# VHH binders against o26223: the designs that were tried, part 34

Target 1, 191 residues: o26223
Amino acid sequence: MKLLWTSQHIKVTVHIDGKVSKMDVLEAIKTRRSIRKYQDREVPEELIDKILDAAMCGPSAVDERPWHFIVVRNREMLEKIPEVHPYGAMVKDAPVAIIVCCDSSLEKIPGFWVQDCSIASQNILLAAHSLGLGAVWTGVYPLEDRVEGIRRLFSIPEHVIPFSVIPLGYPAENPGTRDLFDPDRIHLEKW

## First folded at step 1 (VHH)

Design f20 (framework vhh_8pnl_2)
Fold by ESMFold2-Fast, scan of step 1:
Structure f20 (fold): chain B 191 residues (1-191), chain A 123 residues (1-123)
Amino acid sequence: as target 1 above (191 residues)
Amino acid sequence: QGQLVESGGGLVQPGGSLRLSCADAGFTFSDNAMAWYRQAPGKERELVARISSGGSTNYADFVKGRFTISRDNAKSTLYLQMNSLKPEDTAMYYCAAEYSLDGFYTDSERDYWGQGTRVTVSA
């Protein structure tokens, strides 16, 4: 009987969310922008959980799924990241950052972990955008000084490779859309 | 649309001067490299001048000695002083905040654009 009170709302919500979510995937991909300015506002743990769930659903080479994630909320630690990552200045102003790592002991095919961690990083960016957050991918691997700097800061073991640092938060900027479609990059049947 | 707002463009005769301004409402202005780009009719957008957070400057060869880029961190404002203007300088001028200079992540998103300010050099 209690379902009778909410069945129409559930159906309307599912119907609306289904159509919006279907359009939202392509729109999210096309409208996602790197966000480097964040509101002074905490990101709920539930949203981080959803983002990481999405990150782990990407394809990986021979299903090796070598990714591990460090969630950083400590302000002192966030403020130290720019010291070892010269282009990560925005991280100190973010409420949270995710460090995407590769556990090399999980690697089945040499070298493909880079693609795996790239997929996880992009999924974090898209999931964050879809949830009303902004994020940016700051590069770590293959720049050895940054890899070793991040490893030192977060006590990352030698068999684990930090790949990217992704600060995220509620956006404090709204960059315009991009028109990047270039038909000259599409070849039919051959080069 | 964004937080960057350009001003100071206009019509000027060859040999004249203009000073462009770009206001950034963002709280990280002092931490970021800032740049001026231009797009002439029928041409792609090109870098004119860049200034780092520490004040180091870089200029395109076609403006060296004529243009000066500067910043006022207290006012979150970027400037471009343009002297000895030529008809070839006619373009829409754009302010950009360059938050990531990571050469290995070279997507077009690292730069945020304003709406532009139009500069016309003609009689």
Scores: ipSAE 0.013, ipTM 0.195, lowest interface PAE 7.9, mean pLDDT 81

Design f21 (framework vhh_8pnl_2)
Fold by ESMFold2-Fast, scan of step 1:
Structure f21 (fold): chain B 191 residues (1-191), chain A 123 residues (1-123)
Amino acid sequence: as target 1 above (191 residues)
Amino acid sequence: QGQLVESGGGLVQPGGSLRLSCADAGFTFSDNAMAWYRQAPGKERELVARISSGGSTNYADFVKGRFTISRDNAKSTLYLQMNSLKPEDTAMYYCATHRYSGKWTLPYSEDYWGQGTRVTVSA
C-alpha cells in the first residue's frame, strides 16, 4: 500500500453506532449544490470511505465497474491541479480531492465507461452532501489537455483514463435552493 | 459498426493512389481524435495514421511521406489519401474513434469499428 493509496482495502463490515444523517434521498438530490469554498477543516477518513463505498454502488453496464479512485490529501499535489485544469482553481483550497478514473482493461462493453464514471461521480456528490460535506465535479474527460495533465501529475498508466476531479470539504458557502422542475419536458404515451 | 462507414477501397497497381473516406452517422465526430487502422491477412491490426480533434497528425513509419490523413468536421468525414501504393499496403482498412489517452492503443473492440474497406495492391 502506498501513501497515494490512503484507504485500506475496505474489509470493514462496520455497523457504525454513530450519528445518522437526517437527509432522505429526495432531499439530498434536490438540495445538493456545487460547493467551491471549503472550511480549513480535516475530513475524517471514515467519511471518505463511506463516500467511496457509495460511489461503487452505482449501476454499471454489463456490471463492468471500471472505476478506480485516487484520494489526494497532499497539499502540494492539490496546489498543482489548477496548473493542468483551468476550472479547478478551488481544488487547491480543498482539504481532499477524489479523482475518478476508468481502468479500460476492465471495460466489457465499449464506451459505457463514461456513463459508469458519471454515475460514480454523482454518487460521490450525493454521498458527500448527505454527510454534511460540499463537493463539486470538475470535468477532465474528454478534454485531451486535462486528461494528459492529470495523468502526468498523478502517474496514471495509459490504460487508465482520469474522468473527473472532485474536491470536497466542509462547506464555507450556501448557494441556496433551486426550482428546476419543468413539466414541458414530460410527454405521456406519445411525443 | 453502422455508426462509421468506410469507402474508397479497391484494386490498384503498384505506384497507384486511392482515397479512403469514413463517414460519421451521428457520432460526436468533431470532439474526437480519429484513426485509420489496417489488417493484412494473417497479421494483427495495426495503426496507420491518427488525427486529433484539432488536426494534428501522426503516422506509422511505413506510410510516412506516402499517406495523408485529414478530416472535415463540417461534413463529419475522415479521409486517408494513399499515394505510391505498394503490395505490402494490401489490407482491410478500418476507421475508428480514438477515445483513449494512449495515442497508439486500440480504442475499441470490433463492435465499435467500421465494417472496413478492402485495399488490394497487385503487381
Scores: ipSAE 0.000, ipTM 0.097, lowest interface PAE 20.6, mean pLDDT 79

Design f22 (framework vhh_8pnl_2)
Fold by ESMFold2-Fast, scan of step 1:
Structure f22 (fold): chain B 191 residues (1-191), chain A 123 residues (1-123)
Amino acid sequence: as target 1 above (191 residues)
Amino acid sequence: QGQLVESGGGLVQPGGSLRLSCADAGFTFSDNAMAWYRQAPGKERELVARISSGGSTNYADFVKGRFTISRDNAKSTLYLQMNSLKPEDTAMYYCAAQDYTEGWYLSSPDQYWGQGTRVTVSA
């Protein structure tokens, strides 16, 4: 049998406990929350691949795309991250973490790699949420002790800069939605 | 990072009352669990009371029935009403926020600390 696909019936889909649900882009953005408690369940490799594909689709300065990613599933390595990242305690309880890195040899314009890696990090969080996972961005750069601690743990070469550590898994908490819209921060035509 | 500022400490006699306040100038207050801790001279810092973003409270056994934790989300202020004060309550009192926000700098549910406010219970 041949299956015919039509784009008009294709929606953003999320696999949750083997079921498919739909989420539009605005809903994904508005309902994504930092998740720091995870179920004791493995995240399929196929979902990590989808997340990393989405991470690489962000805009970058002069299209330099300097990001590299380390996928960490090893329990001993995840348990060591809190030793070098004082606010990364939840990483030890996650089934997997992604370390977002900048390869400085790919940098075409100085300094914009920070924005590039920020975009990649946010895309990881949004993609994870759209796939029924929870994640949180733990900051590494520009904090020298965290940068060097992560570099040492994962044998990261000197020309590569660890930017963020993002643990992810199936969520074991459900924080409420936030209403953050503040019209006083919107200025028409001039400040 | 966020800045917590405690106030309301002072000198009171045994059996007296004080109300501590903690102003939150750098966090999304309504999204954070908040707590009061204390540290007596020569002792470790200990939890006094916690309040969740939803208003659920938890108290250390040594203050149950005497202290009340509350929050005013509109004013971004945490309170500790302390009644029937004892000399053993003498300590520096610290406001703490447990970050459940979207902040990446301190993205753990780790505690941010204020500067403290001193409470002395003495005749």
Scores: ipSAE 0.044, ipTM 0.431, lowest interface PAE 5.0, mean pLDDT 83
Fold by OpenDDE, second read of step 2:
Order: sequence, then C-alpha cells, then structure tokens
Structure f22 (fold): chain B 191 residues (1-191), chain A 123 residues (1-123)
Amino acid sequence: as target 1 above (191 residues)
Amino acid sequence: QGQLVESGGGLVQPGGSLRLSCADAGFTFSDNAMAWYRQAPGKERELVARISSGGSTNYADFVKGRFTISRDNAKSTLYLQMNSLKPEDTAMYYCAAQDYTEGWYLSSPDQYWGQGTRVTVSA
C-alpha cells in the first residue's frame, strides 16, 4: 500500500508496506506531516537506529550535544504516557515512541539546550518520514506537569529534562499536503 | 489528498444570520484544531474563531458573542454560526485545519486552507 503526498511541485510516494523510498531533504521537509494514526505493525530496530543517528547529526550550541533518547516499545509504558500527557493520546497506538531528553550536565551555555533538542526532534520527524514512517512531536518541556509526569513515569534523574515524546509507526492516515509558503513573512534587509 | 470545502456564504442583510460549513475530505479531522479566518478586500487575513480538537473555543474580539464555532467529528465538518451580521463582516471566509506541534496552542506552524466562501452583508 502506498501513501501519496502530492503538492503543486512535489509528488512523493511513501511505501507503507515496508519499502523505503529515497527522497531528498527538501522533499522530506515539504511533504512531512504529523501522523497520529499508525498501523498495527512493528517498526524495525534498524529504522529506529537510522532515525536516532539522524537525531544526533544536528548542530548544538558549542557542540554540547546534550540530548539523550529513550526508546519505548513496552506496551504498558506506551499506554501510560497519555495519563501524564493529555495531548499524547496517539502514543498508546504507536508501536514505538522516542523520548528526547536533555542532560543538563552537558549544557555548556544556558538555555540553548531547548534549541538543540528541538533540532534533534525535528530530525527525528524528517528521518522518520523519509523512511516511510509517520511521527508527531508532542511537547513536554516547558510544561511542568508534563515534565514531571514523564520524569516519574520513566524514572528520569533530576538533572535530565524530558523535552519531547515522539510516537512513530507506519502511517495509517494521509493528512494531505500543505502550501505553507507565505511571501508576506519574508522581509528583505529589515522589517 | 485532503481538501477543505467551505459552503454557506452568500448575501445577507444587516442583522441577518448565516451558517458556514467546512467539510474535511481526507484529513484527520478529529485530531486537528480547526479555525475560521476571514479576509476583506484590501485587508489582511484575520482569525475569526478557533476550536481545538477537544472542543475548546476561542474568538476574535470583534465577534462579541455573535458567532459560534462548532464541529461534528462524526461528519468531519466545521461550522460557523454567524448572527447579527454587520456590513464590516463582509469578507471571504476560510476554513483552516491546524496541526499543532504539541506546546504550540496559539499558533499553528502547520496549516492548510479551503478555497473560501464569500459572505456579503449589505442592505
């Protein structure tokens, strides 16, 4: 089964039967969508490894690379995540989730870890999409209740900050395409 | 392919009412926040009303209780009941689906639009 994303300029075919279609970075960026419905199909470890590899390739402030990743496949744990994350309902339906965390002890410049983990999270989304998977970024930080909820659930030490929960799976939906280009948002030289 | 299709626009007298509909054909409607925008000639597009996937609503200041946004997830349809219409409400009205990255509740980095339905309020 193939999911087709068509835009005015780019037609992308994603194989949901396990075949990986090669796409360039612009294609991946333009055609990526949040996916919240997943097939009842396991994601191979090989794909998770590739996704995590991509997650670690992003830049970070002064190369601090503060990120850690928790890969969650346990069904019971996946089902508990929505209890502490009100907008994480789809996580219980995913075969796997990645929790992106920051080790604050690795932080070299205060505050940039948010950018670092954001980049890592986005790379996870793009990589997943390029590999024929669907994913969605569910934010944890900076909401204290979610941070603490995830922390407790996964016994995350105090110096480590959970940042995002990203469920992944083979897509069971096609949200369609978007045209997000807005020339009014582009300012030349100055505002 | 997903498509948003607006309907219900038309010509109405001041003080009149219209009900706009937006059919979501191909999107995960129930999981998305939805919104109505409008754009009058020569003006910028502006938010009219927003409804979350859970049904929480937010309205622009100019609405002042005159409009009601609602959704039927079973029908994948968004509605805007507009009462007490004024000439200044004349605009093209657009349906928008908003895909929020969790934590971004006030703005949507991911959105897609219908073609719009025209509302004209005139005596």
Scores: ipSAE 0.007, ipTM 0.258, lowest interface PAE 9.9, mean pLDDT 85

Design f23 (framework vhh_8pnl_2)
Fold by ESMFold2-Fast, scan of step 1:
Structure f23 (fold): chain B 191 residues (1-191), chain A 123 residues (1-123)
Amino acid sequence: as target 1 above (191 residues)
Amino acid sequence: QGQLVESGGGLVQPGGSLRLSCADAGFTFSDNAMAWYRQAPGKERELVARISSGGSTNYADFVKGRFTISRDNAKSTLYLQMNSLKPEDTAMYYCAKYGTSRPFYKLSDGDYWGQGTRVTVSA
């Protein structure tokens, strides 16, 4: 382990029933669930920093890394998100939200920024889960009304595209895990 | 601890150039993202330029095209080449490094900051 805000050698830890345990990558991927209910408890800045570090470590098309992030802790601003995002009602109850954005001026290959920002969003969800937090991806792009609403609320320039809003906090629900493996979706050699 | 030591500041005329250096006595220089910040009298400290461990750079809009950040991992030294200096560049310049024990955007004091080097741009 090295002292880097961008380090990829940090072991994942999860708080389970007040205990700290380590989670391997496959377990983290398989046990992550969308969390929409949060404790009335502040998320330390250090954990947000680790999550954002992980978000920026994802692959991107031709290494364009077009992502920008807005960290929202202001209660009044969090309460306004549901006004422009109908399925973002849980955001007002979260202690913090991250808005994933694309700076189109950084785009090197047209259209791949959507995949780049999807990777960043998923890394936020996995990193949050690994640190004992819960989060959910609420979709913004490609829904034009949500894109414009979020842009207006956060004074986002026209060359920047809000992609997702991810509220996060310490979970106040435990939906359990799912086994989603479906062998019928795997084709050998050809369709 | 005072592991970061800035140097290279001074008095220069508008349009002039300066090269700042930041020496890191620690073990982790090649693994750390590094940055230059500045603080003018009566203003908050602001980010000037940042460089990742892999050499990717990012600049504040007010210095783009004029300043160049670079690093020499063999010497554990961070540089800021400042060209076309303006009076508004007058400030104390600080070197910073980022670690897992320090929040990324709450890097304001402690062992991750140097003491600074003063840059004055005036005729």
Scores: ipSAE 0.000, ipTM 0.114, lowest interface PAE 18.7, mean pLDDT 81

Design f24 (framework vhh_8pnl_2)
Fold by OpenDDE, second read of step 2:
Structure f24 (fold): chain B 191 residues (1-191), chain A 123 residues (1-123)
Amino acid sequence: as target 1 above (191 residues)
Amino acid sequence: QGQLVESGGGLVQPGGSLRLSCADAGFTFSDNAMAWYRQAPGKERELVARISSGGSTNYADFVKGRFTISRDNAKSTLYLQMNSLKPEDTAMYYCAAPSDWYEIGTYDSHDYWGQGTRVTVSA
C-alpha cells in the first residue's frame, strides 16, 4: 500500500495584520525554515519573553534544566559575533540574538546538557516561527574556537558553556516549504 | 525540494585523479549557483569551487589549478574534476546550491546539499 502522502500545502497565511494567528504544533514544525535575512524592524520584548518561556518548557535530563539565555540587542555586540563565529554572518543583520548556554554546575548527568540545550534551541526556533518571526540555529558547541570566541566576547564564566547563537527577526525571505519525509529512514521493529 | 546526490569519490593514490558528480533531483539547477565543499575530519567545511548560473568559476586557493568545476544544465549535474590529488585533499566532498554563503555551518543547510562523497588520497 503506497501511502500516497498528499503533500497538503499548509498555506501558512502570514496574516500581515499583526495578529499572530494560532499555529498548531505540527504546522509550526513542518513549515519552519531557517531564516537568515531580516527586516529592519525591532522585535518586541513581549515576543522574546514568549520565546524564552517556550525555551524553558522542554524536557531535560532528570529535570536538570541547565540552560541560560543571553539576549543580545546591542548592535555593536551583534556585529562582533561574526568575528568569532565564521558562519554567523547573518547575526549582524538581526535585531536580536539569543545565545543558549549551559551552566555545567546544574548538570546532574554528564553529557545530557547537549540534548537539553538542543531542545531549548529548537523550541526557540519553533516559537519564533509560530509568532511570525524567523530564526536560524548557528552552532557553537562543540567547536572549541567558537565556544571560546563567544565566551570571551560575552564574558561567559568558565563553568558556563555557550551552545548556540540564534538570531531572530521578522523574515525578509521565504525559503518555501519542504517535504522531508523519507520512508527509507523508517525501520519497523528492527533495522 | 529535491535532494542533491554526490558520487565519484573513492580511494586514489597521490597524483591521481577523480571526477565527482552531483545530480540534482529537485532544484532549479540552471538558475542557481552551484558549489563543491569539503570537510576533513575535525576541520571546518570549506569551499572548494563555485560555478555561477552563467558558468563563471571560482576556486579556493588550495586548488591551484588542479580542480575544474563544471555543470551540465541539461542533465542537472555538477562535476568536479580533480587532478594531481594530494593526501591533504582527503575529505568528504559535498555538493551545494548555496543561496547564501551564510548557509555553511548552520542548521538546515542540508536543504542545499547532499550526503557527500568520500575522497581518500593515500599512498
Scores: ipSAE 0.011, ipTM 0.268, lowest interface PAE 10.2, mean pLDDT 84
Fold by ESMFold2-Fast, scan of step 1:
Structure f24 (fold): chain B 191 residues (1-191), chain A 123 residues (1-123)
Amino acid sequence: as target 1 above (191 residues)
Amino acid sequence: QGQLVESGGGLVQPGGSLRLSCADAGFTFSDNAMAWYRQAPGKERELVARISSGGSTNYADFVKGRFTISRDNAKSTLYLQMNSLKPEDTAMYYCAAPSDWYEIGTYDSHDYWGQGTRVTVSA
């Protein structure tokens, strides 16, 4: 995959499934795919900073912004994640992972932190894609064993809830784009 | 496109049998339900058979008694044994690993497909 920047219309050009496409917001949303195979190549800190900036720009209930992020680059720690997360086998092969957490002390309205952290997680996936990286959201909350396992591995305090683990890196696979538009799920004026 | 690779399709005469296989990379197989779908030319994909992680099976009415779905978790492989094949069974056959909520971030949608394997039932 080759990434090219242009300033004229704030667009990014990406090669996807052998085809060149300009990546505005709609194309980024439509062409993002879960990526589970990564090149043996480090991700620059500058790209992680951009991704985390985007993650924190999402909406949150009454602007509570309860998210915290753990950036994991340590190989030993990445290799331990699959031991507590059955669907996280690919994490051990990623150069970096981001753990999205909720600090419950920042919560202003009970329960909305789940939506808040979901938005942050999706922004990480979209930002990574827009920067020529691939990522996948692996679920942690609300599975109690995964929550406790991740908390223990990363010394996360009791008032902080690990929500998702997102490995990312330069893609070593290029799944095709998909057409998921289903007009039967759209109801005009009422069900 | 992804981890699922179907094989075993081919040309067979009416009344014949075929065994389809679907290989998965393994990190979703043992803990998730698996399914076989089919799509005839110009038609929509339809569910053929489903098997839970624990081995419980469910079949579409049009294949009950003729097709058997099974899995080998040690080999991360899904099978479809197809007996008493009919011309109307002619289709591309796809295996699918539908995401459950345990994998909410692992699949982009519940419509995860392999490339498919072609089954043609004719003289």
Scores: ipSAE 0.006, ipTM 0.184, lowest interface PAE 11.2, mean pLDDT 81

Design f25 (framework vhh_8pnl_2)
Fold by ESMFold2-Fast, scan of step 1:
Structure f25 (fold): chain B 191 residues (1-191), chain A 123 residues (1-123)
Amino acid sequence: as target 1 above (191 residues)
Amino acid sequence: QGQLVESGGGLVQPGGSLRLSCADAGFTFSDNAMAWYRQAPGKERELVARISSGGSTNYADFVKGRFTISRDNAKSTLYLQMNSLKPEDTAMYYCARTYKGSLWYPSQEFDSWGQGTRVTVSA
């Protein structure tokens, strides 16, 4: 029976410290944690490309796909992010960060770009985790001071809205898993 | 779309133990959340315990600390270990799987339920 059911499961193969690990989608979702401490180690461009591919595979309202991404590896730029984002102190210690943006000119249905960019951000976190990396979502939108600070810092045009800053790298911490399933939040047929 | 087959029920004295099994002939067992339900005479079918594809468990208040749900993905089998059984546990026990692997609802179609296994707790 194991051979029959195994052929129906998709497993992601990740290389960690020369060893191959396999993580299915549900395992990735359940074990992903916010990582704020990173090894002093470069993240290969190939892995960033895979993460961004995953980010763009999210559903979007009326298929508007309004997301744009800025990949930041420059140490001086990473060190300036905490100046405009008070809870982004860990970004300066990350080898790379991805800024998720919305190009408002691509928006087909007003307001849904927030959901679209949230989906892209979550896909970045899951893809990073599946590839043996750690990441954390630091919020930018809808805090106007952070939006304008990030826009100014990265020369983002006025029709583009920075949504989140996601530092990532090889994890230097290992927080335990959380038991988050709460049946009291599930209502059958009605409240 | 395999049928669920329950087994392991029987007659036991109060304070006794039973282990129920549910065999799933379907090819997606390890992707599905699974549940045990029971139906006592004259009552509606009620949820006893749930287990996710990743092994997270949830129990009805009336069985917490006494029952343990578990799964063996290699055997495509769901288990319910029942300890400290009470007369109130007397029921027909059914296993169920969720819709499309993403909803925490058991299938509402009868073809997604087995015949059940009877548990009787009496002196």
Scores: ipSAE 0.000, ipTM 0.074, lowest interface PAE 21.9, mean pLDDT 81

Design f26 (framework vhh_8pnl_2)
Fold by OpenDDE, second read of step 2:
Structure f26 (fold): chain B 191 residues (1-191), chain A 123 residues (1-123)
Amino acid sequence: as target 1 above (191 residues)
Amino acid sequence: QGQLVESGGGLVQPGGSLRLSCADAGFTFSDNAMAWYRQAPGKERELVARISSGGSTNYADFVKGRFTISRDNAKSTLYLQMNSLKPEDTAMYYCAASGEYFDTYLRSPTDYWGQGTRVTVSA
């Protein structure tokens, strides 16, 4: 294990034996970027399992945990997703995609499932990034055409709502990091 | 596969300056993060500086403002301006293209490396 200190005082842990670098949660959050280009390389099932584990660790309203996940590796299906998702062009180039869904029958409080699935989706992105993968959140809900498109494509029951499509792969781009801190968005005590 | 060719290395006195260049032939230069690494005799290869496809830069702690990484996408060329050189900076310097952000010490199968250019800082 070797530690790298950057000019930004970010501690990066690199495993010399070919293991994935470890990063702390703040580093993961700050350095994560949407990745839309992927290598021609398969993602091991082990990594997907870790990502899905992370996806299920987020909080949910009254612990309703309404999320379901469709893991898509079939090339034909991946290539069809852009047909129903106008901003999902990169999905066809990814080795795998995760579709985050809500089972409405598991919802305990109306409307909070959106937050629940958002948390799950973000955890997928962060976990993927921490594991050396690139991903992007392509929104499905609440756009009806996308919801129904994905529903039909994957034969999703009516009580289950597709929420997001997240392609994943080893990144073939590095857009760098951004400073998104804006003090003008911070209000003290009141607006 | 693209080929990276480093140049600009040489012998300099402490406090001197060098400018390294890395020319990219046949690689999608603009779409990839680029980096400079160095390897001193008997030491492991270490990251010196990285620049993203978007131009964001990151430096190793030992750089301390002495080096500047830059890129010219039109020329498909990466640069490292090295000022205030120290004997400890003596190493073979390598140019790398990488799509992975945190692959800082290891050669990824997806990374491309040049042959290196030697920098010697000595009185």
Scores: ipSAE 0.000, ipTM 0.244, lowest interface PAE 13.4, mean pLDDT 84
Fold by ESMFold2-Fast, scan of step 1:
Structure f26 (fold): chain B 191 residues (1-191), chain A 123 residues (1-123)
Amino acid sequence: as target 1 above (191 residues)
Amino acid sequence: QGQLVESGGGLVQPGGSLRLSCADAGFTFSDNAMAWYRQAPGKERELVARISSGGSTNYADFVKGRFTISRDNAKSTLYLQMNSLKPEDTAMYYCAASGEYFDTYLRSPTDYWGQGTRVTVSA
């Protein structure tokens, strides 16, 4: 998939099979959905690289950028994730998953790594969507059993905290869009 | 957790009508696609009709033109209007929240099933 600029500031993405999509940022945010069904089709390394580049571009507390990523393509490893993550059944059917981690040695301010890794996780979801892929964030931190299960499965060192597991692939479902705007949650000038 | 509770089933003659309801008790109704399934004795559950959170509908070919699915998000209630009923429509009818449309990062949705409401179409 290649990303091209247009005169309307709309990015044009060309799929490897020759298909083209256009999506602005607001449309990407509003139409991104959790995708848990994937085609039996490999995701090119080039697209994973673009997704990880986008993941690292989020704001970070005191610019600590504590995130590290594990890219899992090995089928046997993907099939073991549901054994340590009770809500990760879809991961075994995905062609690839990204594990978002915090390296605590990079922390400059305690506790803000949670926000940093949340931002990285959301950027992965949005980047995947913009590139014609589907993904879902499956939560790991702060559930200790999941944290330890993922740590053990992927030989993650003690100073690194697994935060989320994000399977992704070409979508085999289309859940459609949601209208979630609620004006009662907006307060002008004061609560 | 939460529960889905079906009602409105009964015995009706061929050509008759029934309106099924599915009430939510604590489930986040408006955020999910909702569906009606049915199961006849000795058969697997089959999809009858689906409605997305945005109101888009899909119907199985065997009910298209006879059944209408609708939702009332304010009342957290799903409906199935069943017209021109046939003996082959006889089954337990189940309300389900479609797990595939949850947008959550904590718990992967499992399908939520009610206990069903029985529809019998017989002379």
Scores: ipSAE 0.217, ipTM 0.632, lowest interface PAE 2.6, mean pLDDT 83

Design f27 (framework vhh_8pnl_2)
Fold by ESMFold2-Fast, scan of step 1:
Structure f27 (fold): chain B 191 residues (1-191), chain A 123 residues (1-123)
Amino acid sequence: as target 1 above (191 residues)
Amino acid sequence: QGQLVESGGGLVQPGGSLRLSCADAGFTFSDNAMAWYRQAPGKERELVARISSGGSTNYADFVKGRFTISRDNAKSTLYLQMNSLKPEDTAMYYCATLYSRKGYWSPTEQDYWGQGTRVTVSA
């Protein structure tokens, strides 16, 4: 087993109605949807490696890169997540979940770790989609009961903050795409 | 969401009560003074109440006797108990981390502001 911590070998492939096509960045951003139903299929380790490589390529405040990731494949552990996360019921049905964490000892400027971990979380969602997987961001931080529940469940140290839980797998639903462009939210030169 | 997350707002009738909460990551919560601000449409953001790291409180004259600010450092949570609500209390409510220097309090940075929670007092 070997993890690929570089983007040079990453293949972006989407399976569409029996055809395989490469998804460009704009297409991935526009067509990504939250997926909460998964096929009973294992996600290969190589795809998880590619997703985590993409997650770590995000920008961070003053290059602090405070993120750490827990990869959960154990069925018993996945089944316990809904006990501490009320809106995480779909996690128990996913073949794998990624927990995005912040190591507070790596923070260089107060508060920006939330933005850093949000960027990492979004990159996970986009990378998963581009690889033919579905995923959903379930919020942990800033809800203290969820933070403490996830911390206890996965033995996370007190100086590390669980930020999000992202279940992922091959999609068993197709919610379609959204057209969210609203020119009234764009202001030229001034408000 | 932002670094600070407000919750607990809603629609209430005059004379009603609400309890607002503000959750923080905990990185600076116990070390810093915290405050509640509010902003009504078309008006400037104004200070409602503040609490020091040690628990000392100050209130704007227009809420004295009706609102109570408190904090739970173990939970990194700031609260605002709002009683005897009036239509004039209708606003978006924000929490902020404060920096103290030479006897004044100011928000540390705009990035430490929450997105707010809406309070509407009407029949």
Scores: ipSAE 0.000, ipTM 0.063, lowest interface PAE 25.5, mean pLDDT 81

